# VH-VL binders against q9vpl3: the designs that were tried, part 265

Target 1, 224 residues: q9vpl3
Amino acid sequence: RGKINIQRPKAPHYERARVVAVTQPKYPELPKAKSCFKTRAERTQQQQENPYNEIIAREVRNWLDHSRLVAFFHLSSITADDIFRVRVQLHKQNLHLKSYGSKIIEQAVKNTRYEAIVPLFHSNHCIVFSPDPEKTAALLRIVRRVPQMVLLGGIVEETMLSRNQLVAYAQMPGLHAVQAQLVQTLSQAPGHLIQQLQAHQNSFVQVLDVHAKNQMNEETPKST
Key: E = the ipSAE of ESMFold2; O = the ipSAE of OpenDDE; V2 = 0.75 times the mean of E and O plus 0.25 times the DockQ between their complexes.

## First folded at step 9 (VH-VL)

Design C44 (framework fv_imvotamab_arm2; at its last look DockQ between E and O 0.38; V2 from the best seeds 0.00; counts 0 for: pae E 4.1 > 2)
Fold by ESMFold2, look of step 9:
Structure C44 (fold): chain C 224 residues (1-224), chain A 120 residues (1-120), chain B 112 residues (1-112)
Amino acid sequence: as target 1 above (224 residues)
Amino acid sequence: EVQLVQSGAEVKKPGESLKISCKGSGYSFTSYWIGWVRQMPGKGLEWMGIIYPGDSYTRYSPSFQGQVTISADKSITTAYLQWSSLKASDTAMYYCARLDYGDYFGFDYWGQGTLVTVSS
Amino acid sequence: DIVMTQTPLSSPVTLGQPASISCRSSQSLVHDYGNTYLSWLQQRPGQPPRLLIYRISNRFSGVPDRFSGSGAGTDFTLKISRVEAEDVGVYYCMQATRFPYTFGGGTKVEIK
């Protein structure tokens, strides 16, 4: 019964992956501490994983790490000219449209808090990245005219938001980290996606109510 | 407006070192790969390798492994191709090009090329 | 290494007539979830290459609709429905599905 406590946690944290990255900097180079046995073990593990996907996942992880806004869409059939036109419109707003395979996304978020997003990529999809979370409203305005792109949800300031939460975020006057922190406090479980439908109404009301209360509390500070 | 601007033509002697540059602008330099492609006079295109400036990860074609060094300086949005000791057979046009696995999956923007001539 | 073989090596064409270029790979270019990372490049005389077609059949911005790509697996085709004088140059196929990335040998399109 308590076998779970004997076993280490199932999913290594992002911190474990980060520690490995830190111990392998360009300067200094990794010491030749690994043995031939480690090399054989790495070969077996890498034979099960596609090494090319790991390389592409670097790109995805970098976009995730340096984007304050990430939006996920289902993508229906669309002409190459139409999607390129949308990409140009998005680029003008510092919004970057990308499409990666589900397996590559899984590799990129492996051992991170974002593992819960993997099921969103079961169908044809695309992702929009931006360093500018204030561009969320512009993003939604542009894709509103593109019925082939259906918003599924997103990440703002490292906080995962449902579709309804992201739409609410875009409509709030103060689009900054405070709103993302409040949403994270109310919805901390990365795996809450399954209960998303039943909680949409409640989470939207909670976000707006907390935001309104914070605004009222912040209006009455004593000067100095 | 995505641009890749390469350093000017070079005339060198065998045995000399050389470092040519490729400056990217109009996009997030650390978010896209830069590849180097050789075109020998009157010949086709050869992929030499790529670098991801975001973390400096580099991958070389087996034909060029150990023959050149690919590097990048993200603070000035510039990638480099470098030889420690040039050979006459290194006479060629060298292109840099941008690659993104989340977009076109091909080299979508190209530099103007750097002609390297090794003789004397 | 995936070998990319183009045919013909040279395609002299009368203005306004179609041209067709074949590219064959030594291995399937299909990657995870069915994507195929084959592109077509055009190199006009004295110019750098430019992207024409990505992922088999998608035209890059500014590429005229007389250019089209098709194919699957290991067999790919670039078609120019009516050749214009500006289409003179060398066309390359390229795969980015597996390292090392490889190009076809090129097909020179020229006006008779």
Scores: ipSAE 0.317, ipTM 0.688, lowest interface PAE 4.1, mean pLDDT 77
Fold by OpenDDE, look of step 9:
Structure C44 (fold): chain C 224 residues (1-224), chain A 120 residues (1-120), chain B 112 residues (1-112)
Amino acid sequence: as target 1 above (224 residues)
Amino acid sequence: EVQLVQSGAEVKKPGESLKISCKGSGYSFTSYWIGWVRQMPGKGLEWMGIIYPGDSYTRYSPSFQGQVTISADKSITTAYLQWSSLKASDTAMYYCARLDYGDYFGFDYWGQGTLVTVSS
Amino acid sequence: DIVMTQTPLSSPVTLGQPASISCRSSQSLVHDYGNTYLSWLQQRPGQPPRLLIYRISNRFSGVPDRFSGSGAGTDFTLKISRVEAEDVGVYYCMQATRFPYTFGGGTKVEIK
């Protein structure tokens, strides 16, 4: 009984082969979903500017333009309840916590002076806005209690600051205090200058007086 | 506290013009959208449109486009809804509401409503 | 336009018992950025609407914990764990994912 070679099955009889060839269902080539080959660029271009995104982007821009203090935070595993609590605390200080999608931020700041902030929004993030730069210290105080909020940087008075710079800024005396100090320093400067100028003049006069006295003493004939 | 205060009830005849107001207070008026919502007697809520007071950008529901005009005066933190010619079918309660797109993406604060009655 | 369908139209509930309201959207309410902008509003008799829940499951400020929202995609639910007398009114779901914003038809919660 010849060992049926399972590895090389004998070719079917010619008639059977013909029937099998004709009866094989020709499945229509699945329409190549044109969508699978659209380049990321084509997909992005076809992304019909969602009018909704434009509206939100407008809001973001408006917040940026009208804020004197903007702080950027990374959010790590924070609950909605925790966020709400923080928001309430911030709101009491006229600090406005907002969260936007990264794409919205990108759209909002595109071709603007704020474009440099885009790299900060690659992960879960939130933004705090304030019209008052003096609230920086208050902001930091509140956020320090929330370990899930990590300060990334900010904008103060139209200047972008690193995390460290923002912390330093919060520690600075208020503008009025600095101005007062400046005025005080400036008011003291003329007095010191006058004193120094007068000191030299007085010393010169003293030297001249001593010289004159010595000459007078030399001219007094020793009455023998 | 965030508040939206609307103008008082109006009784008008068909064909008359009307402008109702919504005054915002307790927040940055120019930073939040204001929407208008219609509620016909015994019916549900209908979104009419929204305005961004910061630049007066406006979006309407297709059902209300051309039927009403939404405007705002940021100097007095007031939004407006107006009709050039009222119809009996305009009889309804009209609400203004603040929209927040940053956190809630919804109407977080509402006015008390303005009842508009249009009767021959 | 996204059509929001609420069920039931009326929900008679005994005091202290739970209530459940369903809202179905004709399209997914997931925004391109991954968020779902579904909110629940409460309108008590003679009062303006009040925001209860935003983004499916987040309670708005001052909203009691007996209110909870859940759901995903096209199916959403508002639950009241224990209905109180003050909970009487009409509840609306609202989508703000796409323009125009649309409301559900409302569900009237009343006490038996």
Scores: ipSAE 0.307, ipTM 0.677, lowest interface PAE 1.6, mean pLDDT 85
ESMFold2 (binder alone), look of step 9: mean pLDDT 92; pTM 0.939

Design D40 (framework fv_anetumab; at its last fold request DockQ between E and O 0.37; V2 from the best seeds 0.65)
Fold by OpenDDE, fold request of step 10:
Structure D40 (fold): chain C 224 residues (1-224), chain A 121 residues (1-121), chain B 111 residues (1-111)
Amino acid sequence: as target 1 above (224 residues)
Amino acid sequence: QVELVQSGAEVKKPGESLKISCKGSGYSFTDYWIGWVRQAPGKGLEWMGIIYPGDSYTRYSPSFQGQVTISADKSISTAYLQWSSLKASDTAMYYCARDEGIYESYYFDYWGQGTLVTVSS
Amino acid sequence: DIALTQPASVSGSPGQSITISCTGTSSDVGGDNYVSWYQQHPGKAPKLMIYEVSNRPSGVSNRFSGSKSGNTASLTISGLQAEDEADYYCSSYTSSSTWYVFGGGTKLTVL
């Protein structure tokens, strides 16, 4: 009785081999789960090709072109309800609060006079638009209720203003001439203004980082 | 000209309710915050709270939270301060004031003439 | 607790210059430029004299000036007059739950 070599089974008859070969279920290779982690680059590319983003970018540009007052705010841990309340109140004053993605903003302002605002949009932000620059004071009064709305700067009469400059502008009610002069003066030093805007942004980020670090340190239980 | 006119002096007993008023004129009432400040006899100024009449958003000092109610009627450009139950310790001069400040600036540029509230048994 | 400290009283002779100080207990008291000063005569409502550290409202005498150094704001009254005799209060915004803080007040006597 020949020892059945279980380690090297004799090749089946040709016909059986053919049937086995044809009946072997070809399991489709499970699509390698494309790691849902699209690289930052792939995400950025897909966002650029989205027709919807183009439409929104055009909208942003339209707002910028038709607004005489534009204010940029950072949003720090604000609730949707708080934003909504402020939005409603602003709307009553013909102030339009909008929020857009940073990429959309970048796309909207690319190769325009507004390109300098791009660095302001690295975090959660909102923009307030108005056709009336005289509403600057009203805007700044309304946003007082929401400390989480941090003024970064703005554009008044096509001139970029730092936070402090925008506040100063708002404090000059009825002095159109003075306001105009201020804008003119500020327009002569755009490079400095940009630096100031960036400085404020950087400072804010630093403060947030410190705050976050402090919170993390407080949450680390002293493993006694 | 901007003016805040407050209601007249009040003499009340402990436990009584009271509502005093502050009427603004000469400006857009809904666009400015209105604050209330207490001054006890011979004492300093104490901020009680503030209201934005445009939507009646209100904030109170912690010391006055739950002790008083601040409200506004924008239709008649009037802010209110009210007590549900007065105490003898509520005896004071009460001022309303318009906050002119913007963003991080907070200051009162116009003040009412004050309302004297006397609570005596 | 966020507090503004003022001297209880200051005095000066007519024509002199006097300074009233207002010191905050925390750096969070009154951002660098948001101190206001009020004048109050007996039986009268407070009057804004200085806002944002150094700005004078319309109608306020140029004898009144404001400054700030560190955590101390100062109100200076030059050429002291009898009419300047009043209580003076400083105020500041606080980022805390208390938006407004007043100093304890300073009684100015003109001798």
Scores: ipSAE 0.808, ipTM 0.911, lowest interface PAE 0.6, mean pLDDT 86
Fold by ESMFold2, fold request of step 10:
Structure D40 (fold): chain C 224 residues (1-224), chain A 121 residues (1-121), chain B 111 residues (1-111)
Amino acid sequence: as target 1 above (224 residues)
Amino acid sequence: QVELVQSGAEVKKPGESLKISCKGSGYSFTDYWIGWVRQAPGKGLEWMGIIYPGDSYTRYSPSFQGQVTISADKSISTAYLQWSSLKASDTAMYYCARDEGIYESYYFDYWGQGTLVTVSS
Amino acid sequence: DIALTQPASVSGSPGQSITISCTGTSSDVGGDNYVSWYQQHPGKAPKLMIYEVSNRPSGVSNRFSGSKSGNTASLTISGLQAEDEADYYCSSYTSSSTWYVFGGGTKLTVL
């Protein structure tokens, strides 16, 4: 009975800390009150020590650490109602739509292999996170109704994928789907079997390419 | 196996209402868009609109906006096409079809058998 | 209502290759938009033959191929057979409000 949701101990901690930090800003009186004493280097250091930014950056790091799928979008002007309705539908598919400032992203990925994603956040943007890489196709079907969301690329199983690579990944049938199609094809005419094998062959080339990029993954998901 | 089964043929008079159905099976019904396509006798295919059954988000062709209602009942994996007042010009074959497209791709991979609607006095 | 331009009819003999054209504009067939092709036998539902310009779904003969150049997409049927006699429709995306526009259809007659 029921669904077991095994969570990392720190995920709930990040959610609480995020909310508290956003709602309780500190207003230091003296450094803001007409002090021309600070240099540009000192102001840069002060910005880097803002606990606000670190808490939000920690949230981003947590999402990156626990998401096997990350998709990056450019976001054009859109009403709050339209984006909210899409966020709700994405959430039903375990797809989590977020947006962060570029300096928060820089802080979150500093000294990691993901530093290359920072330029994507200099314009208006959004990010979709999910623990379920098999939900990539569902993501891409849902966002078709939002022309304001323009796909830039993503990360699947810690592998950076271009826009076209992410779309190609989404079109792969998966091992269980391939097995089911083979059984159905063997019940059909010989010509139909050839077409099914040709489709699966093309899909296998892409699956092997993705698997080669994810060689450090010790587990392969399967149907339960 | 993916299958779309439509309700049977209908003979109606002008001014009557009608609701025809399309039941999907063999796939996750709420995860795929379902479109409706009209074919008047001896004529080509016309896209009427499309629905995402997950939240009933609907898009209508400009030619059919306000003329029909597209809806879905996800609890029974069924999409609907409905008229409040039929016209003789509504005489046509109506198909439902599953949209399998992802990002910037649009195509119907599976089609229902069609529902013939005849409107005559 | 915008329609893509197809020839009204095309004919060929068994074993020949024939090509059906589908001409639109830069807003639909042109640019980076994909085109799909559907076959419809009399009294039957349409069947997807080609998607994303040139891809064949499982179960479609490799005698069917698709291509696109500029604002014109093409469906080519090689090794024409009697069973290929049907109506053929192209389809393309046009805008965020109009996801599908169909061509007028082409009746293929096998002589």
Scores: ipSAE 0.691, ipTM 0.859, lowest interface PAE 1.3, mean pLDDT 79
ESMFold2, look of step 9: ipSAE 0.659; ipTM 0.841
ESMFold2 (binder alone), look of step 9: mean pLDDT 90; pTM 0.930
OpenDDE, look of step 9: ipSAE 0.704; ipTM 0.862
ESMFold2, fold request of step 10: ipSAE 0.677, 0.665; ipTM 0.851, 0.849
ESMFold2 (binder alone), fold request of step 10: mean pLDDT 90, 90, 90; pTM 0.933, 0.933, 0.934
OpenDDE, fold request of step 10: ipSAE 0.793, 0.806; ipTM 0.903, 0.910

Design D41 (framework fv_anetumab; at its last look DockQ between E and O 0.01; V2 from the best seeds 0.00; counts 0 for: pae O 6.7 > 2, placed apart)
Fold by ESMFold2, look of step 9:
Parts: sequence; structure tokens; C-alpha cells
Structure D41 (fold): chain C 224 residues (1-224), chain A 121 residues (1-121), chain B 111 residues (1-111)
Amino acid sequence: as target 1 above (224 residues)
Amino acid sequence: QVELVQSGAEVKKPGESLKISCKGSGYSFTDYWIGWVRQAPGKGLEWMGIIYPGDSYTRYSPSFQGQVTISADKSISTAYLQWSSLKASDTAMYYCARDTGIYESYYFDYWGQGTLVTVSS
Amino acid sequence: DIALTQPASVSGSPGQSITISCTGTSSDVGGDNYVSWYQQHPGKAPKLMIYEVSNRPSGVSNRFSGSKSGNTASLTISGLQAEDEADYYCSSYTSSSTPYVFGGGTKLTVL
């Protein structure tokens, strides 16, 4: 050190006055430890953020548990107006477009069978929830206009489906039509059942296609 | 039964306006895309544009952007193709068609009967 | 617009098998891209024969089949019949601006 410079004789008086004010217990106390970097406001904010994250994570869990259709998309840059228009059209079909932070998703599915979905949220994304798995085709018709939404896969009836599996599911006829056709086929008289099933492969597909088209046509009159 | 019924043939002069229609029935009109395809006399098929009648979202082929207007009136399940000023080169058969493709799939499963538009002096 | 390449005409005798090609690039016909095929009789609207490369709509004869190899899609008609005489168009997705690109068409003549 050093030499003491007379040019700084005022500093002791100012610093001594500050020390006296600090040592007087009648005034608010300063923080005790130098290594403590957390203020009361920062602790309150962090604590508040934790409870809020838990509330949102429970919302995601609730959507996952009560939606028979869940579809995951990668989302690239898109204007708010364009995504809003798509959200409105999806909502009309009981399809609910949501976006959550990746940390919220990870928290929501921790220790659940849905942990496998976490890698899908490494990049920007959105999720569509619906109680109506029969609306998968409608979903995929609407999102066609949004190349920024890239299908990654989904969950149907609590079963994880890849992208290709979800698209294939969307093209299937309605479940009730498939069930009715299977009952009719199984109730046919025995004898040459294997041959009849092979001969009916194309007719079965044709019946399902007709029923799917009739189901859509019947919905048109009912929707008016 | 899915059906697309188009308006009748039109004979027009250059500079006149025109609006032709395509009425869909037998399905949920607002849930499926409708495309317009032109076919010049003795020529092939050429896509003009598509509309989603649920919110009238439209896309046009680059060749037809600004040349025509595609619209829909979902209350009467009808799509429209409109010109503000016809040219002789607009003489063609015009088809509407329903697209039922999902995700990256695009195809027309049902077609209207066509509307012949003739534009001559 | 971008057009896909088809032969201008093809012919065959009743009962024969014929193939119509549709050639594009890796960005339209190739890769994972879908191709569809349409039949058009004179004075009639087009009719969908094949979608998503190889799928037949209900009501389309199993004599019609579709396939793709590299950048070329093919429509094969087996057991050729007189009513198969028509124009045939392929179509594919190219971009968001051109989701429907048609080939130039192929006139099939049944001898």
C-alpha cells in the first residue's frame, strides 16, 4: 500500500457518518451477508413463478388426461394474424390449439406415461387438444394451409402415434362403422370364412369408404 | 351423395364482368377445400386457386393471382369464381372440385360438371 | 406454372396392359411427395382414379394401379377396355404456392 494522500481527508468523515447511521438500530437494517445475492423481491418472484408453473403444468396434465386426441406440431415463424385465423377454424371443430413452454411440458409429464413426448418440445411447437378423435381428419385438412405447422405425431385414445400412424388414423372410417361391419362379417354362416374374408377385402374397404362419405353427407344436412 | 353443381354456360364480350358459381351438397361444405381448375379449348388442366369456405381463406396459383377472385357464401354452400374484366383468352371450361386431402396430401375427389365461358367480340 | 411431363399419347389393344408415365423432379414427384391421377372422357369432368401415389378411391376398378420410382410416377391399366379411352392427367404438390401441378395429359387410345 501505500501512501496516504492528504487529498482524501474528507472521506473518513463521510464514511464515519455512514457507519454511525448504520450502527444506529433505530433505522432499517442493511443485509448482513455479502455472499447473499437474493433480495426479498427476487425470492418472492421466484417463489411466485414456481407456483404459477405448477398451475400451468396441471392445466397441461388435465388437457392430456381428458383429450382423446392430442396432436403435436413443430411451429416455425408465423404471424399472429395467420395463427389466429387457424385457431378460430380449429375451435369451430372442437380442436383447441395451445402452446406451452418446454419446461412446463416436461414438468407436466414428469413420472407419467407421457414422458416420451418431451423430445418433441426441444424446438418451437404447438399442441392441439380435442375430446373428439374423429376430428383428426378435419384437423389435418385445416392445418394444410399452415406449412409452418409441421406434424410430429399425436396421442389417440391414450395411445402414442407417430406422424405416419396419426395420418393413417385420420383416413380411417368412423369407429362405429368399422364395428358394425365387423359384426356383420363375423355373423355370416361358417364355411370358407378365410376365402370370404379375402374376397371381401376390397368390398370391406368400399363399404367403409361409402359409410365415411355418407357420414359426412348426413352431417351436412344436420349442420344446417 | 356428394355433388357439385355449377352455373350454366356464359357467352360474354371482352371487358365484361362475370361471376360463376359452384354449389356443394351432400357434405359439410365449410369443412372441405374447393378448388377451381380451368381447361382452355383443346388444352390440359390448369389449377387456378383454392378456398376454405369455413373462413374464406384463399390461395391462388401464381399465374392467376390478381386475375380472378375466388369467394364463397357458406350460408348457401356456394363457391364463386369472378372476373372484373374478361379477356378473349379467358375462353375455357371452368371446373370446381372438392379437395379432401389431409396434411401434405392434395387431390380433388369430386368435380362439378364444368361451366363453359366463351369470350368473343 | 410448373408442368409435369407425360407422353402425349399411348395406345393399346383390348385386354393388354398399358402404363402412362408422369415425370417430375425430386421436389414434386420424387421423395415423399404424393401424386394423383385423373381420367377425363370427352365433354366430361375429370374423375379421380388414384390418390397418394397408389390408393384407389371407392368405385375405381382394381385394373387401375399407381406406383412411383424416383422422380417418375406411373399409372398402369390392366385388362384394357374400350371405355378406358380418355385423357389422363397426373398431379402433384410442389409448394404452398402450387399445391396442384398438373401434367400435360396423355391421350389413351384403345385400338
Scores: ipSAE 0.535, ipTM 0.793, lowest interface PAE 1.9, mean pLDDT 78
Fold by OpenDDE, look of step 9:
Structure D41 (fold): chain C 224 residues (1-224), chain A 121 residues (1-121), chain B 111 residues (1-111)
Amino acid sequence: as target 1 above (224 residues)
Amino acid sequence: QVELVQSGAEVKKPGESLKISCKGSGYSFTDYWIGWVRQAPGKGLEWMGIIYPGDSYTRYSPSFQGQVTISADKSISTAYLQWSSLKASDTAMYYCARDTGIYESYYFDYWGQGTLVTVSS
Amino acid sequence: DIALTQPASVSGSPGQSITISCTGTSSDVGGDNYVSWYQQHPGKAPKLMIYEVSNRPSGVSNRFSGSKSGNTASLTISGLQAEDEADYYCSSYTSSSTPYVFGGGTKLTVL
């Protein structure tokens, strides 16, 4: 009685194989929780197919043109909820957080003064816009509490600044404060100049007086 | 309630200086832009310029650059438009208007009542 | 420089629907979504009627609607009333040297 090789079951009859193949339950792949921020590749693909890309690009350009403060951030493993929280905080300070695809940014800034920012958008990113450059300090304060947001650089008053330069800028006194200080300094300068001029005049008069006294003493004949 | 109140009508002669005002109330004056719009008699609206009262940053239309000065005093929530030397062609209605700026919308949502400036010899 | 062209005048009878067009000279006209419409009665300040192409501010009648196709924005007034007689101006925010541009205005007459 030949040992039934249980390790190699005979292939089922062709008809049975077909039935089994058709009746196998196809489980839908669980939708991979797409992070709120699509990968660069996904963003690029979507942008090519979106007829509104030009509209969005124009929007980006408008934001850039009318913002006096623009900050660029890399986003590292940030959740949608975290982004929302940050957005709310920024909004309270009249700071506007936006996220755009890299291709949209490229399109928006192509042949413009902003073209130099394109290399900053090589990964997940967001942009914060403000009409008020004085909000730089507030921006940095808020973002410091969000480790997933990494400052890459920015634009302040149409000048591109590095990360370090933005930090330095935020630490500077406001323009009005600086102007006030300058006015104060300038207002004190004439007083000091007058004092210096007077001091020189007084010293000159003193020297002349001493000279005159010495001459008078030399002219007094020693009455032998 | 948001309100912009402008100074009264002005009658001036050519060569005279003039400063008109626009006072904002009912909102944070420093958070919104104030634009000035000219309307000559029987003509359309012309954008002159805009100011951010927070730091007095000002932008002018090329047509009005050097012709007028826009300023603001945030302490009293007031914006100004001034001429150093008026011309007869400056005769017009002048409106101030609030602009939302880059707050995801660009439009004038509130307007002053207008200031009529008449320049005649 | 971006220019917005409006018809000089339009007219309609009470209850009719009328449309006022605003056409830009450049593809940049209207920054795609930054078209606004203002109503101005004689001797009065302009009033915002539509912003961002199709949005109505609070207090503006639902008879007013806005749309855009290509370089042309449109203001439609349905159920025309006598009180709608006014001048209407379109405006666009642009990234040009002149950030704000107004159309030439359209006089609406209710017959």
Scores: ipSAE 0.020, ipTM 0.528, lowest interface PAE 6.7, mean pLDDT 82
ESMFold2 (binder alone), look of step 9: mean pLDDT 90; pTM 0.926

